VH-VL binders against Laminin subunit gamma-1 (lamc1). Designs and how they scored, part 23

Target 1, 169 residues: Laminin subunit gamma-1 (lamc1), of Danio rerio (Zebrafish) (Brachydanio rerio) (q1lvf0r505to673)
Amino acid sequence: RDDEGWKGKQRDDSSVPVQWSPSSGEISLISEDYFPIYFVAPDKFLHNQLLSYGQNLTLNFRIQRHDARLSAEDVVLEGSGLRVAVPLIAQGNSYPGEETQTFVFRLHDTTDYPWRPTIKHADFQKLLYNLTSIMIRGTYSAQSAGYLDNVSLVTARRGPGTPARWVEK
Short names: E, the ipSAE of ESMFold2; O, the ipSAE of OpenDDE; V2, 0.75 times the mean of E and O plus 0.25 times the DockQ between their complexes.

## First folded at step 15 (VH-VL; framework fv_tislelizumab)

Design m1 (from k3 with heavy chain Y100F W102Y; at its last look DockQ between E and O 0.77; V2 from the best seeds 0.00; counts 0 for: pae E 3.0 > 2)
Fold by ESMFold2, look of step 15:
Structure m1 (fold): chain C 169 residues (1-169), chain A 118 residues (1-118), chain B 107 residues (1-107)
Amino acid sequence: as target 1 above (169 residues)
Amino acid sequence: QVQLQESGPGLVKPSETLSLTCTVSGFSLTEYWVHWIRQPPGKGLEWIGYIYHSGSTNYNPSLKSRVTISKDTSKNQVSLKLSSVTAADTAVYYCARLDFYYGYFDYWGQGTTVTVSS
Amino acid sequence: DIVMTQSPDSLAVSLGERATINCKSSQSVSDEVAWYQQKPGQPPKLLINDASTRESGVPDRFSGSGYGTDFTLTISSLQAEDVAVYYCQQYYKRPHTFGQGTKLEIK
């Protein structure tokens, strides 16, 4: 009952039910075949998120099967007609496993944070200015499940309780 | 050793049902899928479809109304039925394997030729 | 359906020379493209997966590249046994689709 507006979608935009676990506080997606199913973020993560440029997208994730088939497009951002993606293990993240892990993705165009395709500084900011989609791949094999919680999109702030100034270039 | 073998009648009359069986060995149908793919004489490859472990199916939309794929895991068999055949269904029919992780076919059967002729 | 278009339809290359086969998808398929070799009277044989990963037992002269919509299979030094028809295949989205094939011949 409290999937907090998260949706499940395949690459062809077909909808897949998101499951909610009251006991663990996780949402999950369950696969039948090898085609990936994505968690699609609700509106509160979208629109003008320029203050998150250079900051982290953070998520807690685990998988049912210990074998994961990663892809180039495990985390996908879309905005202003632009699209970038990374594998789940990008930027030094560990392979997903059966135990919950925290995954961290810096929202920046520097080669240390290899979003693909590579886009310039201004275009990454333009993408975040009108962010229309965040998709987090939930399933990594057939007959398996992926579990997501604690998604946060960090904004530039001066510290707890006061707004941080946005770092520009 | 991984092996796939197609079998069935080589001749089928127009309007009848084409029925083929793929018998597999060296792997489990609980860990791999078998897909059907066909190749008309002198032409390219056309994916037909497969059946999930749940019993749900996924078929090429161009053939969906005429195709039925089934399996018998205990006999290591995957079957293809194609109804209302015409000369356009004359082809070599292959079964091919892929695992739970990838959408490409690592092992193929030798193929069986089916001719639709009146 | 994602259309996979190969070019050229037929290619003649001298022994020991480089052969290049192109495959273009009608929409992005990221790197989820496989390449197959098919000799007369035989089933297709998998050569390359995920655009650039060579299958075990495939000679080093075969290589693949590409991302998005444009993909290339390269044979760096053509051998007589490489005469075949080559197919690309996408597995990014349902249904699976193959290119129309490229016939490779000795010049």
Scores: ipSAE 0.426, ipTM 0.781, lowest interface PAE 3.0, mean pLDDT 87
Fold by OpenDDE, look of step 15:
Structure m1 (fold): chain C 169 residues (1-169), chain A 118 residues (1-118), chain B 107 residues (1-107)
Amino acid sequence: as target 1 above (169 residues)
Amino acid sequence: QVQLQESGPGLVKPSETLSLTCTVSGFSLTEYWVHWIRQPPGKGLEWIGYIYHSGSTNYNPSLKSRVTISKDTSKNQVSLKLSSVTAADTAVYYCARLDFYYGYFDYWGQGTTVTVSS
Amino acid sequence: DIVMTQSPDSLAVSLGERATINCKSSQSVSDEVAWYQQKPGQPPKLLINDASTRESGVPDRFSGSGYGTDFTLTISSLQAEDVAVYYCQQYYKRPHTFGQGTKLEIK
């Protein structure tokens, strides 16, 4: 299966099964109401992702219906006790629709990339160093589905350097 | 024009079942959800529950065992039943419209007062 | 359940002065907070959604702000018709929960 361990989750931490389409390669979630269901990234995207700082999280995504309600927490990152999120249309991304679009999110905490709540550079790096969760909102309206594909977390090549001292052990 | 109107008996005896109806106009129950919310005298607002398009329901856990919400889409009516009432259930009962995409209530009925008394 | 706690419980403000009502959630609710105005004998009226979005027809003197756990409703210049009880509400998680209300009066 190409779902590669993706799971579904609601805000109350209840699990929702993810459907996989062999023909399209997409995974999907369906919501009964306005409360969002999230795609939860598998372990390969998590842990020490410090090298992803300043890099892009990319994903292909479409929704079943053309109308959707976005939220402040459409893409959520958690790590080191910190939580930051952005709307799906953040950072110049287009409004989701019925056609597959590529969404790009820079993992950086500058004012140009308004992850909320605003945190310091050191804290953002701390978050990525111990990344425990990546959630992508799958549903944006009641009685509708969202479809996710080709998620990528870009990592920089590690160059020579000194380990950061700000990381809590 | 969007309108909601609650109706039902204003007096219910203890241990009996409170039964109310919300009649809506200006929108379809196939597109919007109707919730029940109550307010005891001089108190705040308490969410009771709602019914999905599918007919499934979602209730406040504090009232779940006693609450039943149903709907008749053809009549544009949503019903509330609250069993085993006590004086604590005395309140103004509201039905309110919830936007399909949101969790806030944009239109409310005028409310109907229900008093639980022997 | 997410608990919404308003402060103060009651507030008296002079006409033309600023009124500020606070609402604190027991956990982060992002910006998914609404504010309502309720006058005696009337149902609540939606004023603000998504923490800071004013509903159509709501005077400009009403504004909402906040994100996470701390939210504020502000009336920049209190008018006589603003006397009411105000409620905050979160719709981040079920069950929907309201603040206990803040009674706003003219000083």
Scores: ipSAE 0.677, ipTM 0.870, lowest interface PAE 0.8, mean pLDDT 92
ESMFold2 (binder alone), look of step 15: mean pLDDT 89; pTM 0.864

Design m2 (from k3 with heavy chain S56K; at its last look DockQ between E and O 0.67; V2 from the best seeds 0.00; counts 0 for: germline match VH .562 < .625, pae E 2.4 > 2)
Fold by ESMFold2, look of step 15:
Structure m2 (fold): chain C 169 residues (1-169), chain A 118 residues (1-118), chain B 107 residues (1-107)
Amino acid sequence: as target 1 above (169 residues)
Amino acid sequence: QVQLQESGPGLVKPSETLSLTCTVSGFSLTEYWVHWIRQPPGKGLEWIGYIYHSGKTNYNPSLKSRVTISKDTSKNQVSLKLSSVTAADTAVYYCARLDYYWGYFDYWGQGTTVTVSS
Amino acid sequence: DIVMTQSPDSLAVSLGERATINCKSSQSVSDEVAWYQQKPGQPPKLLINDASTRESGVPDRFSGSGYGTDFTLTISSLQAEDVAVYYCQQYYKRPHTFGQGTKLEIK
């Protein structure tokens, strides 16, 4: 469980090893070439996540080198045959750097949270109802490494008091 | 000045092995990738493949069984071998440098024409 | 393999007029399409990357657009030196694939 069930994959579904650091508690992906490599989330983040609609996906991330080239598909969600993505700096997030930063992505389809392609409220909810993939891009150039920690998927729960939150790494 | 130059024999007999060398200058093969691409007469461009810094290779599936690409970083050279050639392998062969970040080609060699003829 | 299909195969445009070349991919390639210009006896020259980003030194009359499967290269005011064959290329997945080319001529 060093990598906590996270996998590394390229867009052609080829596998790339995820590294684990006992000292930092981070998982990492290291470039082999120019193609981006993605952290692929384990099952505990998937399936019926409808209660996370309108809530945050949160992650801690840093890169080995200060230069990075972002893409349209730095964070990718798939579910119910639907697929949406955003650049890492979407929704007001800072450009990634050598120091760990927290990135926050609201799971909502309005223009305030510009997941692409734009889909209807009902379709975003369908996506989260049967969430089949969360991918977080780890490498941003041919000579880079990316370090991921503290992935949390916030959920809303209706109750008599303060809404409960549960999160998973 | 970034430069790529292809070299090799212009004529190869059928069933033999085509062997080409790309010599580069103005950049390091430890930092950039060089790919091979060919263009048959009057036709479009066909990507052939490249070699990773690790020594792993990636080839166009249509050519994979016949292609070998190698690299000599100390000589600034990337080599292409294509075995068992036929007339269909007659083409201009280019080496091209990949962009530092992504998978498009920012610098190309002048190309070398290879004719397969008995 | 992702197939890149260009249209038209050839195009004749009067000097000073707009030329439009289309490229369609068999599956989504995000914005990861490049455009190249190839003049007779020369290697291809990179014009556009990431569907719409013009390379340094490329004249402003060249522009690109598209996302997903449909991409366009536009020359806003054709000049004589623009006569060439133009290729699109996807770099979203291996193998890298090129369109079959569009020959641009002066009408």
Scores: ipSAE 0.466, ipTM 0.792, lowest interface PAE 2.4, mean pLDDT 87
Fold by OpenDDE, look of step 15:
Structure m2 (fold): chain C 169 residues (1-169), chain A 118 residues (1-118), chain B 107 residues (1-107)
Amino acid sequence: as target 1 above (169 residues)
Amino acid sequence: QVQLQESGPGLVKPSETLSLTCTVSGFSLTEYWVHWIRQPPGKGLEWIGYIYHSGKTNYNPSLKSRVTISKDTSKNQVSLKLSSVTAADTAVYYCARLDYYWGYFDYWGQGTTVTVSS
Amino acid sequence: DIVMTQSPDSLAVSLGERATINCKSSQSVSDEVAWYQQKPGQPPKLLINDASTRESGVPDRFSGSGYGTDFTLTISSLQAEDVAVYYCQQYYKRPHTFGQGTKLEIK
């Protein structure tokens, strides 16, 4: 089994096992009821992700059923005591379906990217600097599964610059 | 037309078990969840619990030890049992339909009054 | 449990005037809040879901707003038939919890 360390979690922080498909390479979650289950990103996506500011979080995703109900918290980022989220269809993404689609989320605080709640530029960077959680909602209807693959957090190459003074040592 | 109707004895003695039935029509219990909610006289609403398609139940922790919810899909009925009742369990008891996707209640029964008294 | 606290507990508003009811959650519930109207001897009636989505058949004068922890139900122009107790409810996390209710009367 190679789920790359992905976990499953409900909003009450209870753990849910993630299934892995060797043939497709997908990981999946199945929900019995209306409450969502989230894929929880492994450690390699977390910690100092400041260089991901302005870059994209991308993922391949599909659902078992077409009758999905989206929420304000389909993709959730947490860090430095802050929490922001977007619906899966945010930023021009299409509605999820039975066919695998690539979803792209730009990690930026601009009003064009409706991360909610709205936070200040400095706070968004603070969040990424100490990123503690990336959650991707896996289930969108009862008695159904969601399938996740090829998650990528793009990072900019470090160039010459002045370290941010707002970062506490 | 979606309808829910509660039924059962309106009077229960202390320490006995309250037993109610919710009969539904206009939808299937294979597609929707029916929840029980109660309201003491002059007070607010308290969620009691519901039953999954699989038969698994989910109860309010405050009542979990005393509550049993079951269903008969073929009869379109959901049952509520509340054991060891006291005066604090006097309330109007509602069954309500949960939206398929989220936990708000779009249709309610008219409610049935249950009084706990010796 | 997530605690939903409404304010005020009761209010009186003149006919045709704006009525505002607030609901605050003890933790963020995103936009997963519903509002209900309950008249005497009747069950609650769903008015708003997802914080701001009005149910079919609900008059336009009813509106909901909010995200996170602070939510508001607004009646832009109070009508006589709007006299009732109003409840907010979160469905973000189990157990489902309701506000204590706000009694709305005509001044």
Scores: ipSAE 0.747, ipTM 0.888, lowest interface PAE 0.7, mean pLDDT 92
ESMFold2 (binder alone), look of step 15: mean pLDDT 89; pTM 0.857

Design m3 (from k0 with light chain K93Y; at its last look DockQ between E and O 0.69; V2 from the best seeds 0.00; counts 0 for: pae E 2.3 > 2)
Fold by ESMFold2, look of step 15:
Structure m3 (fold): chain C 169 residues (1-169), chain A 118 residues (1-118), chain B 107 residues (1-107)
Amino acid sequence: as target 1 above (169 residues)
Amino acid sequence: QVQLQESGPGLVKPSETLSLTCTVSGFSLTEYYVHWIRQPPGKGLEWIGYIYHSGSTNYNPSLKSRVTISKDTSKNQVSLKLSSVTAADTAVYYCARLDYYWGYFDYWGQGTTVTVSS
Amino acid sequence: DIVMTQSPDSLAVSLGERATINCKSSQSVSDEVAWYQQKPGQPPKLLINDASTRESGVPDRFSGSGYGTDFTLTISSLQAEDVAVYYCQQYYYRPHTFGQGTKLEIK
């Protein structure tokens, strides 16, 4: 299992292994270095996600150590040649800790602690129309691990039933 | 409290290997990385590389084929070897401590001048 | 490699006046830029990390700003002890790269 298609990458696009726990269903990334490693979302979260405009990207996340130092680019979206990012605490999210917390990011250009750089409404929609990358930073220090679970990309159109662990809606 | 000190020969002949040691105090090499950075006379700073806690290394691609960095945590030492030196390797060589989480250098040694000359 | 280009290469500023040093990266490096001061015969000293965060013990006349590719270091009221060469450094990508330096003098 490709951990439901999630990959680990550094900023230079080099691959790093993603660990998977069958018992907890979490995936994890482990630091060897101070350069951050990102969880890279599989194709099911990508492509035309315009119906998610104004809706939420939701994820469960925890870290091995309490003393993480966040960056300006902890969650990154790319699409239609555009790129925006936020720190993990943007939009009222709590600082990550050893206990799993739910993080919620509204996919909208005018929120408190907005996506950066600032882009116009139409450009944010264009970004989501051809979404090519979602990256979630997994490591926050030179010797730590980050654990990701329950990633959900909400759309305006609802499917029947409850979402699976790695499914939209 | 935190101190880094470079040591080694100030004169090295062309084609030989320069060998430097950084001795640290006030922090643990098991907690912090130490990097090597050099500065040719009257010029800017050039990052050389470092050794991970795992023992693997990360070097500036421009120097990678000639650089070896190692550490001895029991002696509080990080070592630099640069092989096949030329006049272009004449510089002040610094060791510097990386901030615990990030890629900037919060403490620097005084530097040691290495001159490559016949 | 990410090229960090500083401007100007040198500048002279009267005591008590504002000095501004610019640094431009060849690609976005987010806010992951540090600024160093190097006085003659001394190693560099860290002033600013993450584009705008002052290190402990650095006077508040030093400030930094920027995101992406364009960064500035500002000294709001130049003092005699601020004569130095200033370097920016990115740590977003390997290898770490420094700007070429900006020499600051008193006019």
Scores: ipSAE 0.516, ipTM 0.802, lowest interface PAE 2.3, mean pLDDT 87
Fold by OpenDDE, look of step 15:
Structure m3 (fold): chain C 169 residues (1-169), chain A 118 residues (1-118), chain B 107 residues (1-107)
Amino acid sequence: as target 1 above (169 residues)
Amino acid sequence: QVQLQESGPGLVKPSETLSLTCTVSGFSLTEYYVHWIRQPPGKGLEWIGYIYHSGSTNYNPSLKSRVTISKDTSKNQVSLKLSSVTAADTAVYYCARLDYYWGYFDYWGQGTTVTVSS
Amino acid sequence: DIVMTQSPDSLAVSLGERATINCKSSQSVSDEVAWYQQKPGQPPKLLINDASTRESGVPDRFSGSGYGTDFTLTISSLQAEDVAVYYCQQYYYRPHTFGQGTKLEIK
C-alpha cells in the first residue's frame, strides 16, 4: 500500500493520522485551523540518499480548496543536523489546485534551486547522506484537505568512484 | 471596513473572573480568526489564545487553566474569560484579527484597559 | 515557547537617518515573522509580514529582512511620525510570541 509508513505531523511534532483512500490511492490530511500539517515520508525514502543528489523528488499532489497560502517550508528535508526547505511552487512548479499535479524538486544546492537556508554543496550532500526526514506540507488552509500520491525519490546508479572526502569516518 | 472593539468592565477584583467581549464588523467569524492579546502597563505583548471555526480553542499554555474563549457568530462576538485574576492580569486587552492563513494580526481593536484591584 | 529578543531596547536616531532594529528567535521560525509599530495609546499596527513583505499603506522607507533566527526592521530615513515602540512577532509556533519591544526616538 502506498500509505504504508506515511505519517502526519504538525510543526510541534504532534502526530496526526493519515487517511488512506483505496479507490484513489491517495493519502490525505485534514487541517483544523491555519497551522499546516505535514506528510512524513517513511523510512524507505530516508537514510543514505547521497545518490539522489542532483536527482528529483517527485510527487502528485492536490488540495481541496483553491485558496491556499504557500510557505517557505512546504517541502522540507532534514539530515545531519541540517534543514532545508522550499515552497511548493519552487523550481517552476505550478500553484497547487483541486486537480492533481506533479511537483518536481531537484535535490541540488545551486542558486537556481532556492532551498532555504542556502547551504554549501558539501552540506547538502551531508544532509542527503544522513537523510532523516522528508516532510511534505499537506494542508494549506483551514479545515481543508490535501492529497498526496506517487511520491518518488530518484536515485542515480552507483558508478565507480571514490568516497566523498567530506564524509567523516 | 474592518473593525474590532473590545468591551467589558475596566475594574475586576482579585480572584474574580475577567470577562470581555470583542465585537467585529466588516468580516465574518466564519472566515477569520479573532485572537486575544494583552499588554501589561509599560510592557510587551502577550498572546492569550483564539477559538477555531469548529469551536475548539487554543490557548497560551501559561494561561490555559484560567482562560475560556467563546464566540457567537450570529452576533459577530468573541468573548474572553479569565478566572482567578491577580494584579498580574492588569493590562490592556486587545482582540485582533488573524490573517486567514498565518498567525500575524492585520487588524486590532483599540484595546480595553482592565485593572485588577481590591 | 519561542523567545523573540529585540535589540536594542531603545534607539535614538536623527531625522533622515537610518534606524535598524534587530530581532532574534530562540530557534528557526523560517520567514514567519511580523513587525508592528505601536504609538502611545494605540494598538500595534502591522508593518511587515513574512519577514519582508510590507503591508499596504506602509511607507517604503520601512523594510524587513531575515530568515531563520535573525530578522531586521529598517527605516531608511527616519521621520518624526516614526517615533514609536516596535515589536517583532513569530507565528511559526504556538504560542505566538512577541519581542520585548524597541523604543525608537528622535535624537
Scores: ipSAE 0.803, ipTM 0.912, lowest interface PAE 0.7, mean pLDDT 92
ESMFold2 (binder alone), look of step 15: mean pLDDT 90; pTM 0.893

Design m4 (from k1 with heavy chain Y104W; at its last fold request DockQ between E and O 0.83; V2 from the best seeds 0.00; counts 0 for: pae E 2.4 > 2)
Fold by ESMFold2, look of step 15:
Structure m4 (fold): chain C 169 residues (1-169), chain A 118 residues (1-118), chain B 107 residues (1-107)
Amino acid sequence: as target 1 above (169 residues)
Amino acid sequence: QVQLQESGPGLVKPSETLSLTCTVSGFSLTEYYVHWIRQPPGKGLEWIGYIYHSGSTNYNPSLKSRVTISKDTSKNQVSLKLSSVTAADTAVYYCARLDFYYGWFDYWGQGTTVTVSS
Amino acid sequence: DIVMTQSPDSLAVSLGERATINCKSSQSVSDEVAWYQQKPGQPPKLLINDASTRESGVPDRFSGSGYGTDFTLTISSLQAEDVAVYYCQQYYKRPHTFGQGTKLEIK
């Protein structure tokens, strides 16, 4: 019944309200102009997420009716002073539309999963060891909205009280 | 045919308000934004701002206190007012079209020269 | 504000020769840079969007490249009609900012 600590931010770090739908369980961002507004993940997805190396970040996402202009920085990870990003269509994902789609991003430095800039595998692991930010771009045009649900970080090991997973429907 | 045309007085006295109108054709102000951009003589381009569909505005912070942009969609017009002008506001003033999806200006008006002189 | 710095300020190139104009941003703007051509007495004309995509009707001799902070506009074989001032523009963050311009002339 809430945004679960998700925040909205623009690239200049200014805050934007995240809207929440109790009936659908989605959170949303609404844009007035082209400048992207990002969903910023809460603490439960951050810090030591090394166990997610080589595993997937997954999310459900849809946009309001109109074509979107994707960018090089639609999903952004920051950690240990490092920053990598991909467009939404990267790694075999489909173009977003009005119907909810699942997007999958493997947390690995291989060229088959083109995070940019290219960093060494040790640096990608270092990034995940002290993960400080996950940003998912919510808006893709002026006068539009983006809707996010079901964000999860998959881990290689089961740990007591350490799941990095959002399970709200 | 997409067209933008700036109009207004070419001379404005210091301390007064500069008032310009951009008239558009070939597209709807409900589908695109019109921005104001100026170019002082022999210098580069400076973005001024625009008005959102909601009526909220987005202005260059350097000019924000003096700028008012409004629109009249029924007349296909976007207006610029710049108060308390000085010689530094002498420039060619352009209106330019921006898509709802992109951050670049695909069509520009011819520009109108405004001189601030006593 | 993101400062866009162009180099050189002025460039003279012989007809048919390659012209290169650089633009550097004060911080990363990913690929969100556009290039404009402005001939004397005319408004700017969009040439390149998203660092490298030519606008419809722009000749193949114009190309753009770059990512992050360093961007280049290249004219592979200069023509007389290419004499103009060229501007880069970022749209990554508010406010929109332009480079100071590069004047291109025939040598």
Scores: ipSAE 0.574, ipTM 0.819, lowest interface PAE 2.2, mean pLDDT 88
Fold by OpenDDE, fold request of step 16:
Structure m4 (fold): chain C 169 residues (1-169), chain A 118 residues (1-118), chain B 107 residues (1-107)
Amino acid sequence: as target 1 above (169 residues)
Amino acid sequence: QVQLQESGPGLVKPSETLSLTCTVSGFSLTEYYVHWIRQPPGKGLEWIGYIYHSGSTNYNPSLKSRVTISKDTSKNQVSLKLSSVTAADTAVYYCARLDFYYGWFDYWGQGTTVTVSS
Amino acid sequence: DIVMTQSPDSLAVSLGERATINCKSSQSVSDEVAWYQQKPGQPPKLLINDASTRESGVPDRFSGSGYGTDFTLTISSLQAEDVAVYYCQQYYKRPHTFGQGTKLEIK
């Protein structure tokens, strides 16, 4: 086991290497200042994720310090030229802490799942169909590390039928 | 109470180096960052840069080649040097506090006016 | 760099009336925008953070709104002490950038 292809990225598109802990299996990022560094999901989570619509993105996460300042873009999805995001506490999740917690995000465009900005149902489908990026905010303060583990994107079983007409290939 | 105070020469000749010091009190440089920001007369605000806890620095790309920021934690001081000054560097220079958790400046010094003139 | 553009550059409003200042970013900055008030001879004073959160001690007549690229600072009922220059600032990514400022005066 290793970092499994996860990368670190800042909002200015600069790359930051993730650290991997052999003992815990966690990957980690640490920032010198307020500006967040994101975990960038590897290729296995990307591309056609239409079958993940309505399913959950789950992750184990903890922070080094007690306090964290959350943002509107703690979990970010990009695809088909679209971008949506939620804070880490969205959808009933708790504030991160020093102990590992499981965070769950349903990939749905309903008002109960406040992905921002709000986009049309068809566009959310397009986003997942051509998913190009999943970013998870790793750092929530200066001089503080974040630790990520056990990221999972649930995919529904493929059933019989024809491709959805709203999805462009 | 939180305080920041800028100090240094108010007059600098062209091509010389502008040197300022920010002295802070009421908080620790181990828990906050101090940024430098300037404001030319009658104009807006321009972020200059800051120094990380580790001692590395982050500068505005527009000034990077001329800016040097340092700190003396034992004296609660952060210093700014701007080399090769011109009239365009005439401004009120502020130091401001930024929390490790924030991206905004919650406390500011009163500012010190620096005029570049021969 | 992210460019913050305020509008208008100057604004005159009667006492007790609503003042509205707009700020537009060259790219989405989520809600990571702060507003400052600066009076003559004074440093900027923080009013709003995270686009819509008032700082402690800031009167209720001040409010901020917006997400993405369009942000607004509103003074619901202008008071004499509100005469100042107002600045928006993004802290979404480096470098920190400010709007050019809006001069608010009494009509």
Scores: ipSAE 0.876, ipTM 0.926, lowest interface PAE 0.6, mean pLDDT 94
ESMFold2 (binder alone), look of step 15: mean pLDDT 91; pTM 0.910
OpenDDE, look of step 15: ipSAE 0.839; ipTM 0.918
ESMFold2, fold request of step 16: ipSAE 0.448, 0.523, 0.496; ipTM 0.795, 0.816, 0.800
ESMFold2 (binder alone), fold request of step 16: mean pLDDT 91, 91, 91; pTM 0.903, 0.910, 0.907
OpenDDE, fold request of step 16: ipSAE 0.873, 0.847; ipTM 0.923, 0.915

